# Designs tried in a protein design chat: VH-VL binders against Small ribosomal subunit protein eS1 (rps3ae). Part 5

Target 1, 206 residues: Small ribosomal subunit protein eS1 (rps3ae), of Methanocorpusculum labreanum (a2sq57)
Amino acid sequence: MARKKQSGGRKVEGWKAKNWYKVHAPEFLGKQFIGEIISSNPENVPGRVLTVSLGELIQDYSKQNVRASFKIMNVAGDAAYTQFNGHEMTKEFVRAMVKKRASRVDSTITVTPLGSTRELQVTITAFTINHARLSQVQELRAKMVKVVEDSAKEADFESFVSAMLKGELSKKMFAECKPIFPVRRIEIIKSESVSSAADRAAALIR

## First folded at step 17 (VH-VL)

Design n3 (from y7 with heavy chain Y105F)
Fold by OpenDDE, fold request of step 20:
Structure n3 (fold): chain C 206 residues (1-206), chain A 120 residues (1-120), chain B 107 residues (1-107)
Amino acid sequence: as target 1 above (206 residues)
Amino acid sequence: QVQLQESGPGLVKPSETLSLTCTVSGGSISSYYWTWIRQPPGKGLEWIGYIYYTGTTRYNPSLKSRATISVDTSKNQFSLKLSSVTAADTAVYYCARDSYGTEPFPLDYWGQGTLVTVSS
Amino acid sequence: AIQMTQSPSSLSASVGDRVTITCRASQGIESDLAWYQQKPGKAPKLLIYTASSLQSGVPSRFAGRGSGTDFTLTISSLQPEDFATYYCLQDYDYPLTFGQGTKVEIK
């Protein structure tokens, strides 16, 4: 009596129904819907990053050339909530601001807003009307850095980011640099969220 | 056409303060670096310093402790004060416009210069 | 301060001659060099800016060349009105510094 080898039914790995999650901007940016993400597992949704036009997000057309990135932190039902992850001006826009015989003054710094454990690496760029002399370039750089650092010391994370994205920091830098050298524009062209030392340490212990 | 004219005493005693004024005509003191340069008799040119239209100043390190440049926008003038003068400060003093901040032209307009002699 | 060394300190030439003046910077100044002409009892006059650009109204017989540390002013055919003292200026950094000057005299 040949024992019929029960053909192990191929467990049809059930088509896990993919769910759509509505991603929302942080509350300080209006908690607006910024996109949808699909996932079969809600546990895989946190950590994903969405990038949107800042102009669309804050309804400011002057910011159309700025992209803002948001990292999903948590999911509740079909809603996903994010934190600010960074921003970047388009390369084309930055290039268009460069003029012949003018100076581009760049500075990249890391700031930690007041009461925050989160660090932001910020790239500041000044565009001059004409070529600046070396000492003037240095002075402009120092002034821009100081403005951003001082602002970070006086504002919490959300307030700092808001001021940065709305161009308030740029205006302040412009106002403080204008007496030094004729500048055309000053922009924070990029920011990146940097893992805190604590987060990095925690990641090493896992 | 922009014109610059230096004015002030041609003779200053040692240890006193040299005071010169540059009057700008044919244009306003605006987004330029208004500059002082001097030339001792038979010698080369020495940059003294500038005042930007916003009031920002920069001086030659060799003269920084003694030189003060100011601007009077209402009179369309800027001035140089040089304290504690010695015979070494005897020179023709020029005021000039430095336009490089807005135009690629360094020191494009000059006054005729004024001789200042330091003598007892 | 950046030092500018100009050579020669003086030269004698005739009308129609080609004259070359050299200016050397103690460090790299890119193209931030200007040339001035000064006649006796007069203020310097800007001839060339950005090492090689002729100022408006300056005759084409004047030419500036160079970048980095070595620069030259050339007068292709010396005219009677060109007998003067010439200065180079670096405007790369403060303080602005001039060369010691080159006196062009009539032979």
Scores: ipSAE 0.878, ipTM 0.960, lowest interface PAE 0.5, mean pLDDT 94
Fold by ESMFold2, look of step 17:
Structure n3 (fold): chain C 206 residues (1-206), chain A 120 residues (1-120), chain B 107 residues (1-107)
Amino acid sequence: as target 1 above (206 residues)
Amino acid sequence: QVQLQESGPGLVKPSETLSLTCTVSGGSISSYYWTWIRQPPGKGLEWIGYIYYTGTTRYNPSLKSRATISVDTSKNQFSLKLSSVTAADTAVYYCARDSYGTEPFPLDYWGQGTLVTVSS
Amino acid sequence: AIQMTQSPSSLSASVGDRVTITCRASQGIESDLAWYQQKPGKAPKLLIYTASSLQSGVPSRFAGRGSGTDFTLTISSLQPEDFATYYCLQDYDYPLTFGQGTKVEIK
C-alpha cells in the first residue's frame, strides 16, 4: 500500500519537456528539410550530426549510394541549421567497383578551399581497366591529386563541395587521366571536415 | 589481323639521325602503346619507348635525349628518330603494339624488323 | 631499372624432352612477366602473359609458372619447331626489360 519516495524522484526527472527541431541542409544545397531531432534543451542541439542519402537530398538517383552528413550549427525557434560535415560512398558500392585484374589507385589529401578556415580530408580512388604498371599508377595518383588541389585553390568552400558532390571533379579527373592509362572510373569516395591546420599546429606545440 | 611493317634507310652515317617508320595495316593506330624495340646483332632485346594513341610518349632513360617517337594518323604510321648515332646503335629495329592497358597482352604484335647499320 | 636474369644461357635437348627455363627479377614484379619465342631471322612471338596465361594459338605444351621474383617456362615435350631463343619480359614497370635470352637447340 505505501508508495516509495524513489518512484516520485524518477517522475520529477522526467518533467523536462522534449522539443522537436526541424533540421535543414545548408543554403547552397537548398536549405531542404533533412530530418528531425528531439532535445529537452535547445542549447544541446548544436554539434549533432545527421546523415542522409545524397540522392534524395539533391534529387539525383545516381547518388543513391552516397551518404552526406551535416553538423548542426545553430537553432532558431524550432528550426536547426547545418553545415556540410562530409560524405561517403557506401562500402558495398565501392566494393562493387573493384575488379580482380585491375588496379585501385588511392590517395587521401587535405584541402582548404579558397578563403575558407575549414579543411576537408578527401579520399580519391581510381579504378583502371586492367592492372597498371607502377609508373602509371604513380602518374595517375599525381594527376588526380593535382586536379583536386587546383580546384580547391580556385573555389570557395560551397563551390568546391558542390562540384565534388555533383561529380564534376570526378569527370575532370577522368578526362585528365585518360591520356596516361585506360581508367574505368575515378571517384571521391569520402570527404570529412577536419580540424583546421592552425588548430592541429597549436595542439602539436603543446 | 593487324600487321606492322618497318621501313627506312638500312645505312646511316655516324653523328646523323636514324629515321624509321612503322606502317600499321589491318587495324587502327588507336587504343594502344605503339612501341619501338631494338636488338644489336647477336645480342638481346632493348625497349626504346612508346607513343600512346593520345600522343603521350615515354622513352628508355638511356636514350631519352636522343630518341623521338611520333605518329601520323592520316597515314596510320608511327616513327622513330634517333639522333647522334654511333656504331653502338647498329641493330635490328622492331616496331610493336603494346596492348597492355586495354588488353592484358604486352607487345603482342611485332613487325618483321629492319637492320640499321651505322658506319661511314 | 629492373634487371631480368635468365638461366641457362643455352641448352641442347632431344625431341620429346621436358625443358625448363628460369627467369629471376631483381625485385618483386608480382605476376607481371611475359615469355617470348624468337626464331632466327624473325621477330619475337608472345607465348605467355601474366606469368602463366597462354596466348591464343600457342600449343598447350608451353606452361608458365611463378610470381614475385622467380619464374619458369616449361616445354613439356620438345618439338622440332621449338628450336628458338626464349626471352622473359617484365611488364611491371618502365622501362620494360628483357632477360638476356636462352637458346634452345634440338640435338
Scores: ipSAE 0.682, ipTM 0.884, lowest interface PAE 1.3, mean pLDDT 89
Fold by OpenDDE, look of step 17:
Structure n3 (fold): chain C 206 residues (1-206), chain A 120 residues (1-120), chain B 107 residues (1-107)
Amino acid sequence: as target 1 above (206 residues)
Amino acid sequence: QVQLQESGPGLVKPSETLSLTCTVSGGSISSYYWTWIRQPPGKGLEWIGYIYYTGTTRYNPSLKSRATISVDTSKNQFSLKLSSVTAADTAVYYCARDSYGTEPFPLDYWGQGTLVTVSS
Amino acid sequence: AIQMTQSPSSLSASVGDRVTITCRASQGIESDLAWYQQKPGKAPKLLIYTASSLQSGVPSRFAGRGSGTDFTLTISSLQPEDFATYYCLQDYDYPLTFGQGTKVEIK
């Protein structure tokens, strides 16, 4: 009597149904739909970053060369909500702004907007009409940094970011730099959310 | 064609203030660094300073404490004041346009220069 | 301040001669150097900018070369009107500084 080896039915690991989550931009940017994320576990959705064209997001064609990144903070149902994580101008756009025999003046600073615990590392770039002398470069740099720092002191995080992305800070920098040296354009070409010391500390305890 | 012309007293007493004016013609004072340069007799050239069309000024550190440059856009003029002059300040003073930043060439237009002698 | 040293301080040459004047900067100034010609009783005249570019109306016998710290002005064939004092100018940084000048005299 041959004992029928009960073929241990391979427990088909139940296809955990993947859910789609609709990701939304922050409220100060219109809370628009920016994409979808799929996950089998909603707990894995926070922390993911989506990058979108700023031009598309705010319906401003002039910002088509700007990419904005958003970090998912929370999920409610099938909706995912984000915070601003940073922005970057396309490399092609930045390259196109560089002219022969002109100066590129870069400065990277970290700012903490008013009432915020969040730090933002900001890269400012001025493109001059022609080559600037060393002292002029230094003066331009100082002026740009001051404008951004002063703005951060006077605005909350959302207001600051909004002003940055809309080009208001650039306009202000341009206006203040123009009396110093002929500049063609000033842009904040990049921003990055920097984890607070507290967040870093918390990550170490983890 | 842009022309520059220096004007002012050719003689200044020691400890007094040298005052010169440069009149620009053939163009407006705009978008340039309007510059003063001097040359002592038989010697080289010394950059004194400039005023940008926006009013921004920069001076040679050697003269910073004594030199003041101003602009009068309504008259299309810019001026130099040099205080507490000594015999060492005897020179031909030139005004010039510095087109740097707008154009690739510096100090492209000069006045004819004016001799200022510091003598008691 | 950046110091500019010209050499020689003076030279004698004949019409048709090749003349070379050198200018050395105390530090790197990239290509931000200009050459000027000054005749007696006249203001300096811009000849060359950005180390090697000829100003409009300047004869082709004038040539500027160099980058960094060492620069040269060459007159390929000296003409009677070329007897003058020549100055280099650094415009890399403020204060602008001139060389001490080179007087080109008729041999």
Scores: ipSAE 0.850, ipTM 0.943, lowest interface PAE 0.5, mean pLDDT 93
Fold by ESMFold2, fold request of step 20:
Structure n3 (fold): chain C 206 residues (1-206), chain A 120 residues (1-120), chain B 107 residues (1-107)
Amino acid sequence: as target 1 above (206 residues)
Amino acid sequence: QVQLQESGPGLVKPSETLSLTCTVSGGSISSYYWTWIRQPPGKGLEWIGYIYYTGTTRYNPSLKSRATISVDTSKNQFSLKLSSVTAADTAVYYCARDSYGTEPFPLDYWGQGTLVTVSS
Amino acid sequence: AIQMTQSPSSLSASVGDRVTITCRASQGIESDLAWYQQKPGKAPKLLIYTASSLQSGVPSRFAGRGSGTDFTLTISSLQPEDFATYYCLQDYDYPLTFGQGTKVEIK
């Protein structure tokens, strides 16, 4: 008969059970499974951000160099549900679009899609065929901004994000800029969901 | 080999409209900025304005909106009209291709020029 | 409008001479400057674009340099066909503007 030593061991009570949570994309993207996370506390799951290849999410090879991020908003059972948090083209992909003797026209703006309380900060970049004169750089920038702002006024948050991610806004900007100057490519290279009035107020004061 | 040729009246009365046409041969008006430049006798060159092949125009503000440039793609031509002319508008008028944009070459092809005299 | 000032307004030189023409912009124009040659009764001919790039078919004795506001055109050994009037052009912004010209004459 063997007596067990009672001290020197670690108590089982100091170990918390961990659960798996299946993370799903937003409904407008088909609630696709985008990954799993593990946590011992379900209250620690909301707020976490997952980043996935956009190309694999929407089954579009041309988007393999684009990453989309999704923030977990709530948990129900073993499922975690997300909102769109942002997207970004990889630094390597953007760097490959730069050409020495051409112009790069950049603008970062914040839009509030139709009926949304959420704001989205987007970074728009045009790559011209050759070096552009100053007035045409300014006109390209103004046109790109106007297209994106007008599109946001006409679409709810989900429709706007879908048009952005699928390249429809880029195509529209390209078409609208053609009468100004030859452009190789116009892209929304980054977007970020902005959730607080304080962040917007701080950005305006600069 | 692209070539440009100006045509139009060589004499215009004061207060009337100067009208010139540039005919493009050996190439199409389907690209580039198509430009008018003038040179008063014994003086320097003045850029008048352009029409982009898409129809977009831009003018030298010194002409106070008197200039109008248009394109006729079916004839491969572009034109200049300058209203309310005075003796100060007497110049050799050149049409030119501005290959800027698609290529890096500013004003790389010119017509031979045509003298327009404004006198009563 | 951006004003372009050329210097000198005229010069006299012999075949074989090295000639330098200066062009100054009223504001910074980066490298957006071109040089043209014009002979009497003819249209200008593009020599140099982007301050220093030689147009196809232009002899290598022509060289451009400069950036910002100060630019030069140098002809390293004048030839008989080089006696002409030379103009600089800024193509940084509209309206495009030319210098007033530099006449190069036979001494």
Scores: ipSAE 0.742, ipTM 0.904, lowest interface PAE 0.9, mean pLDDT 89

Design n3 (from y7 with heavy chain Y105F)
Fold by OpenDDE, look of step 18:
Structure n3 (fold): chain C 206 residues (1-206), chain A 120 residues (1-120), chain B 107 residues (1-107)
Amino acid sequence: as target 1 above (206 residues)
Amino acid sequence: QVQLQESGPGLVKPSETLSLTCTVSGGSISSYYWTWIRQPPGKGLEWIGYIYYTGTTRYNPSLKSRATISVDTSKNQFSLKLSSVTAADTAVYYCARDSYGTEPFPLDYWGQGTLVTVSS
Amino acid sequence: AIQMTQSPSSLSASVGDRVTITCRASQGIESDLAWYQQKPGKAPKLLIYTASSLQSGVPSRFAGRGSGTDFTLTISSLQPEDFATYYCLQDYDYPLTFGQGTKVEIK
């Protein structure tokens, strides 16, 4: 009676069914659907970053040249929830704002909005009408920085980001810089979420 | 064509305040840096400061503690006050338009200048 | 403050002569230099701004050159009306500063 060698069925490592997750913007930006991601493991979904057009997100065509990034923080069922991670104006748009015989004044600062533990690195750019003298450039820089810093002290994280993305901070900077020197435009061309020491530490433990 | 004209006393006593006014005609006082320059007799030119049409001022550090520039848009005038004058402040004082920031020409229009002598 | 050193302080020349005046900045000022002409008892008159070439009404015999720290004003053929004091001005930064002047006299 020949013992039929039970052919050890190669456990076909089962194609772990990939699930689709619907990613949503933060509530302060309307909690809109911003895209879908696929993962076989929901635990791998947090930490992923999606970038979308700000113009599409907030239904403002004037912001079509702004890209906003959102980091997935948690997953519930098939829904993924995000926090604001940063924004950037398109390079083409920024380049188009640069004129001959005019000055570009850049400043990068890190701010911590009121009641927040999150830091945001913000890059501000002023475009002048004509070339500015050195001291004028310095004065413009200082004014822009002050406006942003003061705003961060008075607003929570969501309010600050909202004001930034909607252009309210730019308007304020423009209004305060205009009396100093003829400026054409002031924009916050970039923001980046600075990982808290805690987030950095958490990333190292992983 | 824009014209500038200085006016004020030609004689000031030591320790007193020099006061001059520049009247602008042929154009608005808006959109430019309105500037004061002086020239001691037989010497070179010294930039004193400016007032932007918005009221923003900047002064030569050498004179910052004593110089005050103001603007009266209703009269199309801007003024210079220099306090605690000494003999060293004897000079021809010029008002000028600095078109920098609007046009790429520094100090493109000048007044004829007015001599101010500081003497006892 | 940026210092402007002008040379020579004075020169004698004849009608028809080529005259060259130099101005040196204590630091780089890119092309932000202007030349002024001043006649006795008159206000300075803007002649040349290096970034914008000759002012309207300025004769072509006047030419400004230079960038960085060294600048020159050249009068290709001196005319009787050109006898005056010339000043360079830097407007790269505040305070604005002038050279000490160059007096062009008749030989």
Scores: ipSAE 0.807, ipTM 0.918, lowest interface PAE 0.6, mean pLDDT 92
Fold by OpenDDE, fold request of step 20:
Structure n3 (fold): chain C 206 residues (1-206), chain A 120 residues (1-120), chain B 107 residues (1-107)
Amino acid sequence: as target 1 above (206 residues)
Amino acid sequence: QVQLQESGPGLVKPSETLSLTCTVSGGSISSYYWTWIRQPPGKGLEWIGYIYYTGTTRYNPSLKSRATISVDTSKNQFSLKLSSVTAADTAVYYCARDSYGTEPFPLDYWGQGTLVTVSS
Amino acid sequence: AIQMTQSPSSLSASVGDRVTITCRASQGIESDLAWYQQKPGKAPKLLIYTASSLQSGVPSRFAGRGSGTDFTLTISSLQPEDFATYYCLQDYDYPLTFGQGTKVEIK
């Protein structure tokens, strides 16, 4: 009498209904709807990053060549809330700003705004009218860095980011660099949120 | 056409201050690095320093402690003061426009130069 | 400061001759070198800037070449008006520095 091996029916884990989540920008940027994400598990929604046009977000056409990234931090119901994760100017736009026989002065620094544990790596670029001499390049770099560092010391994270995205820091840098050398434009072409040393340490202990 | 003209005393006593003025005509003192250069008799050229139209200055390290360059935009003039002069400061002094920041032409316009002799 | 070494210090040539002057920088200065002509009792005149085309009014017989540390000024066919002292200038960095000069004299 051959015992019929009962084929254990693979419990087809029921297709968990996927839910749509409405993603919102941070409050300091107007808490606007920036997109939707779909997930079958709300626990998997935090950590996702959305990228949008800054021009569309803040209704400034001059910022159409800037993309801003936002990281989802928490979910409440069908709403997802984000924090600023970084920004980047389009490569095409940056390339278009480069002129023959002119200098491009780049500097990348990490800043920690006032009262924040969050670090932000920022890339500053100055475009000159004509070729700058080495010492002048160094002076321009130092001036730009100082302006950004000083601003970070005086502003909280949201205020700093707001000033950065609105071009206030660029204006300040331009004003302080103009007396040194003919500059055409100064931009923070990129920023990236950097995990705190504490977060990195915690990740190593896991 | 932009023209530069140096003016000042041709004779200065040792330990005194050399003072020269450059008058710019045919254009305004704007957007350029206004520069002083000197040439001792029978010798080469030495860059002294510049003043940018914004007032920013830079000097040759060899002369930094003694040289002062200023600008008077109302008169379209810029000046050089060199303190504690010695016989080694005897030279033809040139003022020049350095346009390299806006145009690819360094030191494109020069004055005729003025001889300054340091002699007791 | 960047040192500019110019050679020769002097040369004698005839009208129609090819003349070559060299300038060497103590360090790399990319293409940031200018050549000046100075006649007796006159201010130096800009002839060539390597980063730019020949200045307006400079005869085609003048040519500048070089990058990095070694640069040359060539006069393809020396004319009577070309007898002068020539200087190279580096404008890569401050302080600006000139070569010691090359006097071109008539043979």
Scores: ipSAE 0.863, ipTM 0.951, lowest interface PAE 0.5, mean pLDDT 93
Fold by ESMFold2, fold request of step 20:
Structure n3 (fold): chain C 206 residues (1-206), chain A 120 residues (1-120), chain B 107 residues (1-107)
Amino acid sequence: as target 1 above (206 residues)
Amino acid sequence: QVQLQESGPGLVKPSETLSLTCTVSGGSISSYYWTWIRQPPGKGLEWIGYIYYTGTTRYNPSLKSRATISVDTSKNQFSLKLSSVTAADTAVYYCARDSYGTEPFPLDYWGQGTLVTVSS
Amino acid sequence: AIQMTQSPSSLSASVGDRVTITCRASQGIESDLAWYQQKPGKAPKLLIYTASSLQSGVPSRFAGRGSGTDFTLTISSLQPEDFATYYCLQDYDYPLTFGQGTKVEIK
């Protein structure tokens, strides 16, 4: 799905001029153009969040139902540069995975990837083939949490996010949970970058 | 159409190991929980444990230290070993398929049962 | 372990009678309860799963009800082939546990 080509340049509104800023994805995702924003003051641009289709960003049709968000960190000339802010699967896509009389096993955890000052809150959901007994629900939850926590311990922030967005963590969780109970699908349905000491310090400069 | 058949000795001496095998026919051992249950004469049913086709096991806590369940997928069989038996282990032993998981039916196929007597 | 208590332990009834067997769980088990019929010298046969769903091939005179801790099996018009021992099973959590049984006998 291509976006409309955006118009750039100065706009004069009588009392304030507005400028176009080209927004780019983070370096580890290839710095692709992800959109434009308009502002009369470049100091208003950092902190803004853009949301795009992950499938279009990484050219993978299997990710069309996943939205990724990016927070602008700095502006250089007419370009704005971002860091990963989070992702989520659309509500419609998640609801389509629900089966009556099956179990949905959820967990929300916070991880800090290896050597990172940034924390990431992730929501993990397993969808079983049929209703699961309590001990197996608990074992599925524990296993999927452990896989994600272990992955965070051994990967820097960018590597962890890449594994998460490309479905590598979901594949590993599925494989590790298979000996417990028949699962249909295990996904990280949402992630959010949460406040850290560095993020709080950056907020004080605003 | 799926049929389960227990085999093994009907008499076991105290302190020895009870060993039973269940042969599955008319279906594959490939996706289910394969279960042992016992019933002392004139008494109720006791779940012993299962083996999932992947090899994962679970045992009744009362029997965990003595029971071992194994699967041989190439022979379409699963087995029970119960160590250090006493007269209290005298029972009819059933193998069963627990179709829970891939289907919603708990313990829906049973073998005919085999009486194992523990006596000297 | 979750304890399952059946009531009565036995009953006597005539062909055509309506009989009701109860099963109580020591904690809430939602609807994760099954009923089995066992005739002398034979393995148990699954009648009802998920508290109220009839297994294929089971006559409609068998009905299960309940949720939480209290469950019933009702036979609306007892037939000669229904004289057997009936067991409830909870499959909410491991270890799976059966009730002690209810023997239905000819009056």
Scores: ipSAE 0.738, ipTM 0.903, lowest interface PAE 0.9, mean pLDDT 89
Fold by ESMFold2, look of step 18:
Structure n3 (fold): chain C 206 residues (1-206), chain A 120 residues (1-120), chain B 107 residues (1-107)
Amino acid sequence: as target 1 above (206 residues)
Amino acid sequence: QVQLQESGPGLVKPSETLSLTCTVSGGSISSYYWTWIRQPPGKGLEWIGYIYYTGTTRYNPSLKSRATISVDTSKNQFSLKLSSVTAADTAVYYCARDSYGTEPFPLDYWGQGTLVTVSS
Amino acid sequence: AIQMTQSPSSLSASVGDRVTITCRASQGIESDLAWYQQKPGKAPKLLIYTASSLQSGVPSRFAGRGSGTDFTLTISSLQPEDFATYYCLQDYDYPLTFGQGTKVEIK
């Protein structure tokens, strides 16, 4: 039979045309346009993730090496609204911070900001000026972790994320580590919004 | 060129506190780990501990918390107190700069040493 | 604490001889080892840092090698001024610890 039997994605009756949705950053970051997505069904738009340059988003050149991710939570008309999903410094930028004769001190922890149902997994990295002795590496790691954990206990989710993205946590970690050993730089190089333990437990029993 | 000089009493009675001061000249006391080391006559070297110029200290556990190191940046000096001394604490005491941190050189400058004898 | 064992405890050699001193750590210390020379009545002097790097002003006849647990200091042509006791130091972790020393006697 003719092309009607062999036609592509238009072979079904009543097929709806796809629409574009304008995606907006969260309110604490100015709710600005960050991109567009296409879908034939607005119900399928929530859950999608967009990644943008943080430096472009907040007009701060010092953040050009940071990618921020936003998850769509709802749509209204042709607009989609997001919440913070995570951030990551580019791997090239992080690798450029490594020096052969220095120590890299890493820790990955999960925090739950004050009153939040959402958890953040954060990766903290310190770059020392020179090779640090083992006990000093351990003390630096413990201090970095304590600063981030204490900050999460005193801030709600958006305040904590703002302090993290603006470098306020990095500045505090640097100041508290300075009495221990010469540190060149301390950064939160990655964060990821994760489901709570309660949400994960509920998912497992389904 | 950096120079270090120990000073303090050469004789200390048992059970009393040994007290030494290291004066740094030809350079600033800032930016480094300022360290005490001792050597009993005819024996090897023992690391006592340090004070970082920020005030942070670390001590050899073998001294059972008897050691206290302090810094006075305005006088360009750092000091050692060793409490409850016995004859076993008789040694030449050295002060030294530990440049490990901003530089790669462990214990790169030493004072001439001062003998402290613990006896009645 | 990391134990540092030197061998030999003493040696006697003639001017011009090649001398080798060994230092063994009780656990791996990477390359975080230094060598010091101490003459009678004097403070120790840093010779080698990071196992093999020669400190400024130290004669090139001194050479260090090794990593992990086994390290050596070599004097390629012993000179009269090399009469001294030599110590290794691990600077991998606190407390910093020295070997017991190796006395080098001329003749």
Scores: ipSAE 0.651, ipTM 0.875, lowest interface PAE 1.4, mean pLDDT 89

